# Ledger of designs, part 13: VH-VL binders against Protein DJ-1 homolog C (DJ1C)

Target 1, 167 residues: Protein DJ-1 homolog C (DJ1C), of Arabidopsis thaliana (Mouse-ear cress) (q8vy09r84to250)
Amino acid sequence: KKVLVPIGYGTEEIEAVVLVDVLRRAGADVTVASVEQKLEVEGSSGTRLLADVLISKCADQVYDLVALPGGMPGAVRLRDCEILEKIMKRQAEDKRLYGAISMAPAITLLPWGLLTRKRTTGHPAFFGKLPTFWAVKTNIQISGELTTSRGPGTSFQFALSLAEQLF
Key: E = the ipSAE of ESMFold2; O = the ipSAE of OpenDDE; V2 = 0.75 times the mean of E and O plus 0.25 times the DockQ between their complexes.

## First folded at step 4 (VH-VL)

Design J24 (from J01 with heavy chain S99A Y101F G104S; framework fv_inotuzumab)
Fold by ESMFold2-Fast, scan of step 4:
Structure J24 (fold): chain C 167 residues (1-167), chain A 118 residues (1-118), chain B 112 residues (1-112)
Amino acid sequence: as target 1 above (167 residues)
Amino acid sequence: EVQLVQSGAEVKKPGASVKVSCKASGYTFTDYYIHWVRQAPGQGLEWIGGINPDSGYTTYRRKFQGRVTMTADTSTSTVYMELSSLRSEDTAVYYCARADFYESMDVWGQGTLVTVSS
Amino acid sequence: DVQVTQSPSSLSASVGDRVTITCRSSQSLVYSEGNTYLSWYLHKPGKAPQLLIYEVSNRFSGVPDRFSGSGSGTDFTLTISSLQPEDFATYYCMQSTYFPYTFGQGTKVEIK
């Protein structure tokens, strides 16, 4: 099972690392891809994260799951990556699994039009506004091929849910 | 092209219920929130509540909780607002309005006059 | 509930006049994402309300440039630089930062 976890400057470390670790332990072939010009990116808390490849190497690859960590400005960096946008739209169109946690649902998926008719949860800071339109007040939400979750504190549950759906 | 069309005027007795419809056209119905706002004679605008047509999720002002129900029918692109246990103070023009997630009400229905008379 | 108060409640003006309407909220309307959800509406008897300004200072599509919005935190202003005949109406501000959404009481702009 092939999984893509993209990262960029300001990615939330706990969310990214838990996704990678849990999915690899479950037996997935996880590729960590940088949306920046370098493999090394600085996360939202200052930790240096090293990707396996640049996202440009993933453009034509098909994944069984694409899971987006959040963080600021990480979620914005992911949003602005044209290659990642095309991969995610293809996931949705083909009914293949994708997930997003914390800031990623509101900041990354919403502008791409990938939350239409999807019940979605996300970061508590956006709960009063964006969640009313596109999200519910739950820690984890599965809506067809899309799974969403609230933040670092729900990262383990999020990753386990994705692993269960993948296998 | 984008428009909201509401049902016609209603006259009700105290204690009755009224159900007002709001039919959307010219846009993707499930991409926008629909709010309900009323104006009683000589009063200002009052927000009643809103609905997410895609999920059916609703939010109501506390004073209407238990008396108001908002529903959406995606097959007809129509939102309904039902207000029960009507009082003379509920006499007002009721508007539906479209809003995106930025919370601006950019397209409004023409209004429905509901008169509660004893 | 967040209270919104407009000033003045009414004013008399002539075509060509500069009109200023103030809106004050009982608490800051800045949400944690950094946005301020304060909008202005024009309302005439027998017609539906019409959006003029959203998110404090953004003019809605098709709204004449004589309308402008400004302010921050708790204090907001709608300005009409040169009043036209079609501008005689009641104006409302609305906060949508917090549930329930609340409107100001309205400002009626009448012919002198």
Scores: ipSAE 0.014, ipTM 0.503, lowest interface PAE 7.7, mean pLDDT 88

Design J25 (from J01 with heavy chain S99T G104P M105F V107Y; framework fv_inotuzumab)
Fold by ESMFold2-Fast, scan of step 4:
Structure J25 (fold): chain C 167 residues (1-167), chain A 118 residues (1-118), chain B 112 residues (1-112)
Amino acid sequence: as target 1 above (167 residues)
Amino acid sequence: EVQLVQSGAEVKKPGASVKVSCKASGYTFTDYYIHWVRQAPGQGLEWIGGINPDSGYTTYRRKFQGRVTMTADTSTSTVYMELSSLRSEDTAVYYCARTDYYEPFDYWGQGTLVTVSS
Amino acid sequence: DVQVTQSPSSLSASVGDRVTITCRSSQSLVYSEGNTYLSWYLHKPGKAPQLLIYEVSNRFSGVPDRFSGSGSGTDFTLTISSLQPEDFATYYCMQSTYFPYTFGQGTKVEIK
């Protein structure tokens, strides 16, 4: 089972690390990809995160799951990555699993048009910026191939749900 | 207590526009969405659209796109629905209604009769 | 759009009667999470509609026990176990699983 976890400057460390750790422990082949020019990126709280590859190495790969961490400006960095946008749109078109936590649903997925007719949750502080009638105030939400969750405090629940869906 | 209070009845000529208000009280205005539903004489209930008061983002039923505009004023906890290019078929009682995902339309305004004169 | 059809369109009943209203959708209302977003409303002329039942079978706050909802997939039922004078009204079901939200055409419950 192949999983992509993209990271960028300002990615929320707990969300990224928990996703990677839980999914790897569940037996997934997790690739951490930087959307920046370097493998090392500074997270939202100043922690140095080291990716396995640059996102350019992932452009032609098929993943069983793509899971987006949040954070600011991390969610914006992910949103502005054209390679990642193409990967995510193919994921949705192919009915393959994808997930987003915290600020990623509103900041990253919504502008790409990937929340249409999907029940979606996100960070409480950013819930009002999730302009969809499909928005819900749950800690975790599964809507077909999309799973969303609220933030760092729900990271384990989010990752465990994705692992359960993947296996 | 949760209340939605709407503006009073309106009589308009064909081609005019009407703007109906819905003032919310008794809850945190930005935590809930406000939708608009109408009932024309002898007809059933028809969903028009809704607004997220926190973001200002809206969604409309396709048949009303281009004629309906919904706005929210957070400072007064008021939602507005403006319907332009009025036709006689737009004569109806217009309701605002509050929704959360868990309860589809839990509280409703008292309704506003809009009459479009022939 | 998802079409919602009620039956009957009208019925006559007496106080104390058991009343059953059916609602059918053109496609399954089960959302991917497993929830079904079908609600029932009571409407009287000159008054605002009132929520009775949400998510098929959950009674809204303050709604009397005589009202109950049941069903799954495409077929749903509202039951009033013992009709009271205040229950003479038009009843609407609504689906909110799919955008746009759609209402049934209404069922008018009239005094016999």
Scores: ipSAE 0.013, ipTM 0.546, lowest interface PAE 7.6, mean pLDDT 88

Design J26 (from J01 with heavy chain Y57G; framework fv_inotuzumab)
Fold by ESMFold2-Fast, scan of step 4:
Structure J26 (fold): chain C 167 residues (1-167), chain A 118 residues (1-118), chain B 112 residues (1-112)
Amino acid sequence: as target 1 above (167 residues)
Amino acid sequence: EVQLVQSGAEVKKPGASVKVSCKASGYTFTDYYIHWVRQAPGQGLEWIGGINPDSGGTTYRRKFQGRVTMTADTSTSTVYMELSSLRSEDTAVYYCARSDYYEGMDVWGQGTLVTVSS
Amino acid sequence: DVQVTQSPSSLSASVGDRVTITCRSSQSLVYSEGNTYLSWYLHKPGKAPQLLIYEVSNRFSGVPDRFSGSGSGTDFTLTISSLQPEDFATYYCMQSTYFPYTFGQGTKVEIK
């Protein structure tokens, strides 16, 4: 089972690290990809995170799951990555699993048009930006192939839910 | 038993407002969307809009924007649709209907006839 | 808005007949995730509409096997393999891929 976890400048450390750790422990082949120019990125709290590859190496790969951490400006960095946008749109089109936590639903997925007709949750501070008809006030929301969650405090639940769906 | 029960028929003057209720029972109210659909005499079904009871979020068909308001009261498991500035062409049977995303609109209210006449 | 057109607008049939109703959308109803959100409803005067088929071909719980849905992209079909007395009604397709949700104009199935 192949998983992609993209990171960028300002990625939320707890969200990224919990995703990677839980999914690897579940037996997934997790690739951490930087959307920046270097493998090393600074997270939202100043922690140095080291990716396995640059996102350009992932452009033509097929993943069973792509899981987006949040954080600011991390979610914006992911949003502005054209390679990641194409990967995510292909993921959705092919009905393969994808997930987003915290800021990522509202800041990253919404601009890409990937939340229409999806019951979605996200960070309380950005809940009002979600598609109002589809937005739900739950800690974990599974809507077909998309799983969303609220923030660092729900990271473990989010990762476990994805692992359960993957295996 | 899952059901939606609507309020009774209304007769209104042009320019008035009408508020129709839709009471849900037999399921978790916040797990499903509620839509409003109408049928004017001799016409087909027309989608007006919908509400997410969990968030209170709404979406309306553009032609009703500014005249329609949908609200949800989670304490009574009831959705309301208020239509203002009524015209004779608003005469129709108004239905509420539940959707769970995948199964379409699987449970419908019995309908409420709204008649607008001078 | 996505336009949905049904054909025919009405038909006359006898019990036991195979009935086919078509529904055409002005654009593809395939969502980016590959799901196609087209559903079919049965409506009788004085009664609420009833869901028959969702996501093109999935029969709703309790709906008899004689009802089936098929199609892809922009062209969809509801088939009743052997019409029963309770099936004389008006049938509607609805697309819910895009807002606003849009219904076809309806197909009335009447007794010969």
Scores: ipSAE 0.271, ipTM 0.700, lowest interface PAE 2.9, mean pLDDT 91

Design J27 (from J01 with heavy chain Y57W; framework fv_inotuzumab)
Fold by ESMFold2-Fast, scan of step 4:
Structure J27 (fold): chain C 167 residues (1-167), chain A 118 residues (1-118), chain B 112 residues (1-112)
Amino acid sequence: as target 1 above (167 residues)
Amino acid sequence: EVQLVQSGAEVKKPGASVKVSCKASGYTFTDYYIHWVRQAPGQGLEWIGGINPDSGWTTYRRKFQGRVTMTADTSTSTVYMELSSLRSEDTAVYYCARSDYYEGMDVWGQGTLVTVSS
Amino acid sequence: DVQVTQSPSSLSASVGDRVTITCRSSQSLVYSEGNTYLSWYLHKPGKAPQLLIYEVSNRFSGVPDRFSGSGSGTDFTLTISSLQPEDFATYYCMQSTYFPYTFGQGTKVEIK
C-alpha cells in the first residue's frame, strides 16, 4: 500500500509525524515529499522536518492514499503546489483514498474544489471564515474516499481511521 | 409530527430589509440542512441558499451574496433568512425546506409572501 | 452554474395517461461516492412543493408507486404511469450535486 504525505514550510509537526508513524506501523509504504526546493523544512513550531524526496519525484506515481497535514503556512504551501494539486485531483477522479486534517480541508482542499458534496470537518477556528455547507463538527468524518479531522488533538484518531480504510 | 412553520406575510418598500423565520419541530434540528427557495409570481422555483444548523455554515447563490444572511438558533430550533436592499423583483413566496445528505428537500414550510412595492 | 432544462415546458393529459417529463443537466451530476443528486418535486399554486423522487430513482416515503424516476449522467426522466386527478400540477427537477442548487424551469401538466 503506497501512501504520500506532503510537507512544506509551516507544516504542523504533530499532524505530519503522527500520520507517517501510524501508517508505517500499520504496514504502509509511506513517502514523505517536500513541496519546497529542499528536503528539509521548518514546521509551524520550529521543528526541522526531513522529507524523503521532493514532490517532483512523485508527479507520476500512483498512491493508495494521500494524507495532508495542516499548519500555517504549511496548508498554504501545499495549496500552492501545482504538482500536489494535480495528484489530489487525480486521486479524487480515480476514487482513491485521500485525507486532510486541521487547516488542510479549508485552506488546501476547498480552493481546489475537492469538498463539493463532501461531509467535512476541520479546524474549529475556520468554520466561520472559510466554510463549506457540508461541514460537520465531528472529530473524524469519512465521506466516500475523503477523510477529514479537526487538528493535532485528533491526529491519532485520523491516522488510525486512514489505516483502517487502507487495510 | 415533523414540520417547518414560517412567519407571516410581509409588505416592504424598496430598499428595506425583511427577515423571515422558519421554526422546526418534530425532529433533531441539527441533523438536517435548511434551504431557502423562492417563487416570484408566474416564475419557477429558485434556490437562494442554505444553512447547516449544526455548524452554522452557509452557502448562497451568487446573485444574493451580500444581500442575504441565513442564521440558525439551536435553542429555539429556528432558521432565519434576512434579505436586504429589497427590489420589486424580490416579490415572491419564500419557502424554507429541510434536507438530509441524501433525500432531497423532504419537508417544506408553508411559505411566506414578501411583497415589495412603492 | 450547472444549468438544468426540462422538456416539455407544458403538456395536456387526461386521467389515466402515462406522462413523461425529461430533465437535462449541462454537466454530469455523478459525484464523489458515485451517487447522482437529482430530485423531482410536485408544486401546486398556494401549496408548498412536495418531494417525489430523490437520487434519480428513489421514491420518497409515502409517494405513490405510479411515480418513478430514471436516468444517468445528464439525462433524467420522471414518469407517471397512470395520471390521477391530484397529479395536475407543475413538476420541477433539481440538481444538488453542485452549488448553487439549480431547478429546471418547470413542466406544467394540464387537463386536456
Scores: ipSAE 0.252, ipTM 0.705, lowest interface PAE 3.3, mean pLDDT 91

Design J28 (from J01 with heavy chain S55E; framework fv_inotuzumab; at its last look DockQ between E and O 0.20; V2 from the best seeds 0.00; counts 0 for: pae E 9.1 > 2, placed apart)
Fold by ESMFold2-Fast, scan of step 4:
Structure J28 (fold): chain C 167 residues (1-167), chain A 118 residues (1-118), chain B 112 residues (1-112)
Amino acid sequence: as target 1 above (167 residues)
Amino acid sequence: EVQLVQSGAEVKKPGASVKVSCKASGYTFTDYYIHWVRQAPGQGLEWIGGINPDEGYTTYRRKFQGRVTMTADTSTSTVYMELSSLRSEDTAVYYCARSDYYEGMDVWGQGTLVTVSS
Amino acid sequence: DVQVTQSPSSLSASVGDRVTITCRSSQSLVYSEGNTYLSWYLHKPGKAPQLLIYEVSNRFSGVPDRFSGSGSGTDFTLTISSLQPEDFATYYCMQSTYFPYTFGQGTKVEIK
């Protein structure tokens, strides 16, 4: 089972690290990819995160799951990555699993048009700015191929849900 | 028991606005979406838009964007649809209808005739 | 926008007849792990529409088993196995996979 976790400047560390750790413990082959020019990125709280590869190495790969951490400006960095947008749109088109936590549903997925007919949740601070007919206030929401969750405090629940769906 | 009850018929002049109400009873108001559908004389059913009453999030058909506003009052379990800048072609019976995420529109209001004439 | 087109626009039938109405969408309605959001409604003058079938083939509670839905992707069918007097009405399909939700133009089932 192949998983992609993209990171960028300002990615929320707890969300990224919990995703990677839980999914690897579950037996997934997790690739951490930087959407920046370098493998090393600074997270939202100043922690240095080291990716396995640059996102350009992932452009033609097929993943069983793509899971987006949030954070600011991390969610914006992910949103502005054209390679990642193409990967995510292919994921949805092929009906393969994808997930987004915290800021990522509202900031990253919504502008890409990936929340249509999907029940979604997100970070409470940005929930009122998640302008979708299908928004819900749950801590975790599974809507077909898409799983969404609220923030760092729900990271473990989010990662476990994705692992359960993947295996 | 589960029902949607709409306000009564309206006659308006071109350029006026109309506000139709849809009162829900017999279920948890915020667990369902409410849609508005109209039928003009001799025409088929046309979806106007819908509202998620839990947050007030709305979506409208493009041709009504800027003229239609849907709102929900959770204290009275009532959804409103306001249509402004009325034209003669807006003459129609307007229905509210409830939907779950998975099911179609399972409960409908009785309809409200809106007549736009000079 | 996704268009839905019904065939025929009208038909004449007698009580006891098997009636078939088709609905074609301009794009595939398959969504979210194979779910297809296509529903059928019965409408009579002076009354609100009634839900008959949802998600292509699921009969709504209380709807007689003479009504059935089938199809996939872009092509869908409503079948009434033995037409009853109360079934003379206009029938509509609706897709709710994509915004805006769109109805077919309707099929009027009239007494022969």
Scores: ipSAE 0.278, ipTM 0.716, lowest interface PAE 2.9, mean pLDDT 90
Fold by ESMFold2, look of step 5:
Structure J28 (fold): chain C 167 residues (1-167), chain A 118 residues (1-118), chain B 112 residues (1-112)
Amino acid sequence: as target 1 above (167 residues)
Amino acid sequence: EVQLVQSGAEVKKPGASVKVSCKASGYTFTDYYIHWVRQAPGQGLEWIGGINPDEGYTTYRRKFQGRVTMTADTSTSTVYMELSSLRSEDTAVYYCARSDYYEGMDVWGQGTLVTVSS
Amino acid sequence: DVQVTQSPSSLSASVGDRVTITCRSSQSLVYSEGNTYLSWYLHKPGKAPQLLIYEVSNRFSGVPDRFSGSGSGTDFTLTISSLQPEDFATYYCMQSTYFPYTFGQGTKVEIK
């Protein structure tokens, strides 16, 4: 089972590391990809993270799951990566699993049009940016192929839900 | 065939209530919101409110808050709109319409004439 | 509430004419660096409204290519490139970026 976890400048470290660790221990082949020009990125709290590859190496790969951590400006860095946008749109078009936690639903997925017909949750501070009819206040929300969650405090539950869906 | 079918025309006296039904078919009922829109004689279209049928979450235009209630029955794929304390100005054709929140209102019911008269 | 205002309120035209209708919003309809939720409807007496255009410029399925939408921010236009007999109707724009959803006052297109 192949998983992509993209990271960038200002990615939320807890959300990224918990995703990667839980999914790898569940037996997934997890690729950590930098959306920046280099493999080392600084997270939102100053932690240095080292990716496996640059996102350009992932452009033509097929993943069973693509999962987005949040963080500011991390979610903006992911939003602005055109290669990642193309990967995610293909993921959704092919009805393969994708996920986003914290700020990523509102900041990253919404502008890409990937919340259409999907019930979603997200970080409390950004909840008001989600369309009222589709926003829910659950810790985990599964809506078809999309899974969303609220923040660092729900990272473990988010990763376990994705692992269960993947296997 | 995607379709919304509304209940028939009604005549009411001032102060009464009316409950209009909107039965959905041909699609997954809980994947779309249902809105209610009315048109009074000689007037334009006016949005009343909407409901998420999966969770029952509602949003109403402020002028109708306190007088309107929208409910959904997922077992029959039917939405209801009840408008209370009717006035003559509530005389209108009432439409239900479905939407995805990124698309417009793509399927409409046939309309229900509600007449409020002494 | 976000107001949308159409102009003109009515117009007379002949079959084959090019018709334009404008819709102006009291504030930007761009959602947080994202999509713009402005749609256009056709409405004939005794019939339900029909969706023509969604998200500014996307033609709804089955809508003839003579209908097109354009605009951004606060200013939007519906164009009918060559008016047909079935196009004589009242046209409404609607914004759905913000609650409450609001319609323009309507533009009646009448045959000369």
Scores: ipSAE 0.006, ipTM 0.540, lowest interface PAE 9.1, mean pLDDT 89
Fold by OpenDDE, look of step 5:
Structure J28 (fold): chain C 167 residues (1-167), chain A 118 residues (1-118), chain B 112 residues (1-112)
Amino acid sequence: as target 1 above (167 residues)
Amino acid sequence: EVQLVQSGAEVKKPGASVKVSCKASGYTFTDYYIHWVRQAPGQGLEWIGGINPDEGYTTYRRKFQGRVTMTADTSTSTVYMELSSLRSEDTAVYYCARSDYYEGMDVWGQGTLVTVSS
Amino acid sequence: DVQVTQSPSSLSASVGDRVTITCRSSQSLVYSEGNTYLSWYLHKPGKAPQLLIYEVSNRFSGVPDRFSGSGSGTDFTLTISSLQPEDFATYYCMQSTYFPYTFGQGTKVEIK
C-alpha cells in the first residue's frame, strides 16, 4: 500500500512523524513529500524534517492513502500547493482513502471542497472554521474515505485508524 | 416509542416573534439532527434549517438567515425554533423532523400552526 | 440552490393501479463518496409527513413493499405497484445532498 504524507514549513512534527512511523510499521510504503523547494523543512516547533521527495515527483503517482498533518503555517502551505490539491481531488474522486488532522481539515481540505457533507472533526481552536453542521468533537471521525482527527494527542489513534482501513 | 412532540398553535401579529418547541423522546437526543420544515396554505414543503443538538450548531436556508434561531436543550431533549419579524407569508404549519446522516427525515412532529394576521 | 422538479403535479388513479412519480434535480445528487441523498415522503392533510424511501431506493422501516424508488444522478422515480386506499395523498421528493435541502413541489394522488 502506497501512502503520501506531505509536509511543509510549519508542519506539526508529532503529527507528521507519528503518521509516517505507524503506517510504515504497519507495512505501508510511505512517501514523505515536501511542498517546499527543499527537502528539508522546519516544523511548527522548530524541528527539521527531511522529506523523501519534492511534491512535484508525486504529481502522477497513485496513492492508497494521503494523510495531511496539521500545524501552522504547515496546513496553509499544503493548501497553497497546487500539485497537492490536484492529487487530493483525484484521491477523493477515485474514492481512495485520505485523512487530515488538527487544523488540516479546516485549513487545507475545506478550501478544496473536500469536506462537503462529511462528518468532520479537527483541532478545537479551528473547529468553528469547519462546516459546523457536520462537525463532531470526536477524537477520530470516519466519513467514507475521509478520516479526521483533532491534534498531536490523537495522532496515534489517527494513524492506527488509517492503518486499519488501509489493510 | 420514538417521537417528536411540538408545542401548540400560535397566533401572532406582523412584526412579532414566535418560538415553537419540539420535544424528543424514545431515542438518544444528541445522535440525530433536528430539521424544521414548513408548509404554507396551498403550498409545498419548505426546508427552513437544521440543528445538531449535541453541539448546538445550526444551518439555515438563506432566506431565513437573520430572522430564524434554532436552539437545543439537552437537559429536556427539546429543540426550539424562533422566527422573528413575522410576516403574513410566514403563516404555515411548522414541522420538526429527525434525521441521521443517511436515512432522511424518519420521524416528524405533529406540526404547529403559526398564523400571522393583523 | 439545487432545484427539484416533480412530475406530475397531480394525478387521478384507482385502487390497484400502478402509479409512477418522477423527480428531476438541477444537478447530480451524487457527491464525492458516491451516496445519493434523495428521499420520498407521503403527506396527508392534518398529519405529519412520513418517510417512504431514502437514498433513492431504500424503503424505510414499516413501508409496504408496493413502494419502491429508483433512479440515479438527476432523475428519480417513486413507484406504487398497486395503489391502496390509504395511499391517496401528496408525495414529495427531497434532496439532502446539498444545503439548502429542497423539496419537489409535490404530487397529489387523487381517487379517480
Scores: ipSAE 0.124, ipTM 0.730, lowest interface PAE 2.5, mean pLDDT 94
ESMFold2 (binder alone), look of step 5: mean pLDDT 93; pTM 0.952

Design J37 (from J01 with heavy chain Y33H; framework fv_inotuzumab)
Fold by ESMFold2-Fast, scan of step 4:
Structure J37 (fold): chain C 167 residues (1-167), chain A 118 residues (1-118), chain B 112 residues (1-112)
Amino acid sequence: as target 1 above (167 residues)
Amino acid sequence: EVQLVQSGAEVKKPGASVKVSCKASGYTFTDYHIHWVRQAPGQGLEWIGGINPDSGYTTYRRKFQGRVTMTADTSTSTVYMELSSLRSEDTAVYYCARSDYYEGMDVWGQGTLVTVSS
Amino acid sequence: DVQVTQSPSSLSASVGDRVTITCRSSQSLVYSEGNTYLSWYLHKPGKAPQLLIYEVSNRFSGVPDRFSGSGSGTDFTLTISSLQPEDFATYYCMQSTYFPYTFGQGTKVEIK
């Protein structure tokens, strides 16, 4: 099972690290890809995160799951990555699993048009920015191929849910 | 069994407000959306709007914006629709209906006749 | 708003007849993931509407197999293969692909 976890400047460390760790422990082949110019990125709390590869190496790969961490400005960095946007839209079109936690649903997926008619949750501070009839206040929300979650405090539940769906 | 039960008929004067209730039973209230649909005499069905009881988020048809408010009380499994500044053309039977993402409106309330007359 | 138009507005039929009702939308109802949110309802005076068909062609639980839905994109059809006495009613299609949800104007099926 192949998984993509993209990271950028200001990515929330707990969300990214928990996603990678839980999914690797479950037996997934996880690729961490930087949407920046270099492999090393500084997270939202100042931790240095080292990606396996630049996102440009992932453009033509097929993943069983793509999972987006949040954080500010990390969610914005991911939103502004054209390669990642194309990967995510293909994921949705092919009905392959994808997920987003914390800021990522409202800041990254919503502008890409990937939340329409999907029951979604997100960070409490950004819940009001989800201008969707389909928004819910649950810790974990599965809506077809999309799984969403609230924030760092729900990262383990989010990653575990994705692992359960993948296997 | 799954049911939606609405409040009784109302007669209102032009300019008044009406609040119709829709009480759900037999299912997990927050797992389904509730919509409001009306039918004026001699007219077809018209979707007014809907509410997600889990989030409280609402969406309304533009012609009702500013006049309609939908709310949900999870402690009583009840949805309310309040329509203000009533006009004679608001005379209609008002229905609440349950929906899921992949199904249409599968369970309907019995309807509430709202008559607006002077 | 997506406009939904039904044809005919009314028809007269006898028990045992095959009845077809069409529904056209002003734009495609296919969502990006390929699902099409078009449903059909039966409505009788003094009663609440009843769901017959959802997602174009899926019969709702308990709905007799004489009812079938078909179509794609902008053109949809409800067929009743052998009309029964309880089927004399007004039929509505509804699109729920886009907000606001919109109903067709209705098709009244009356006894000859």
Scores: ipSAE 0.148, ipTM 0.663, lowest interface PAE 3.6, mean pLDDT 90

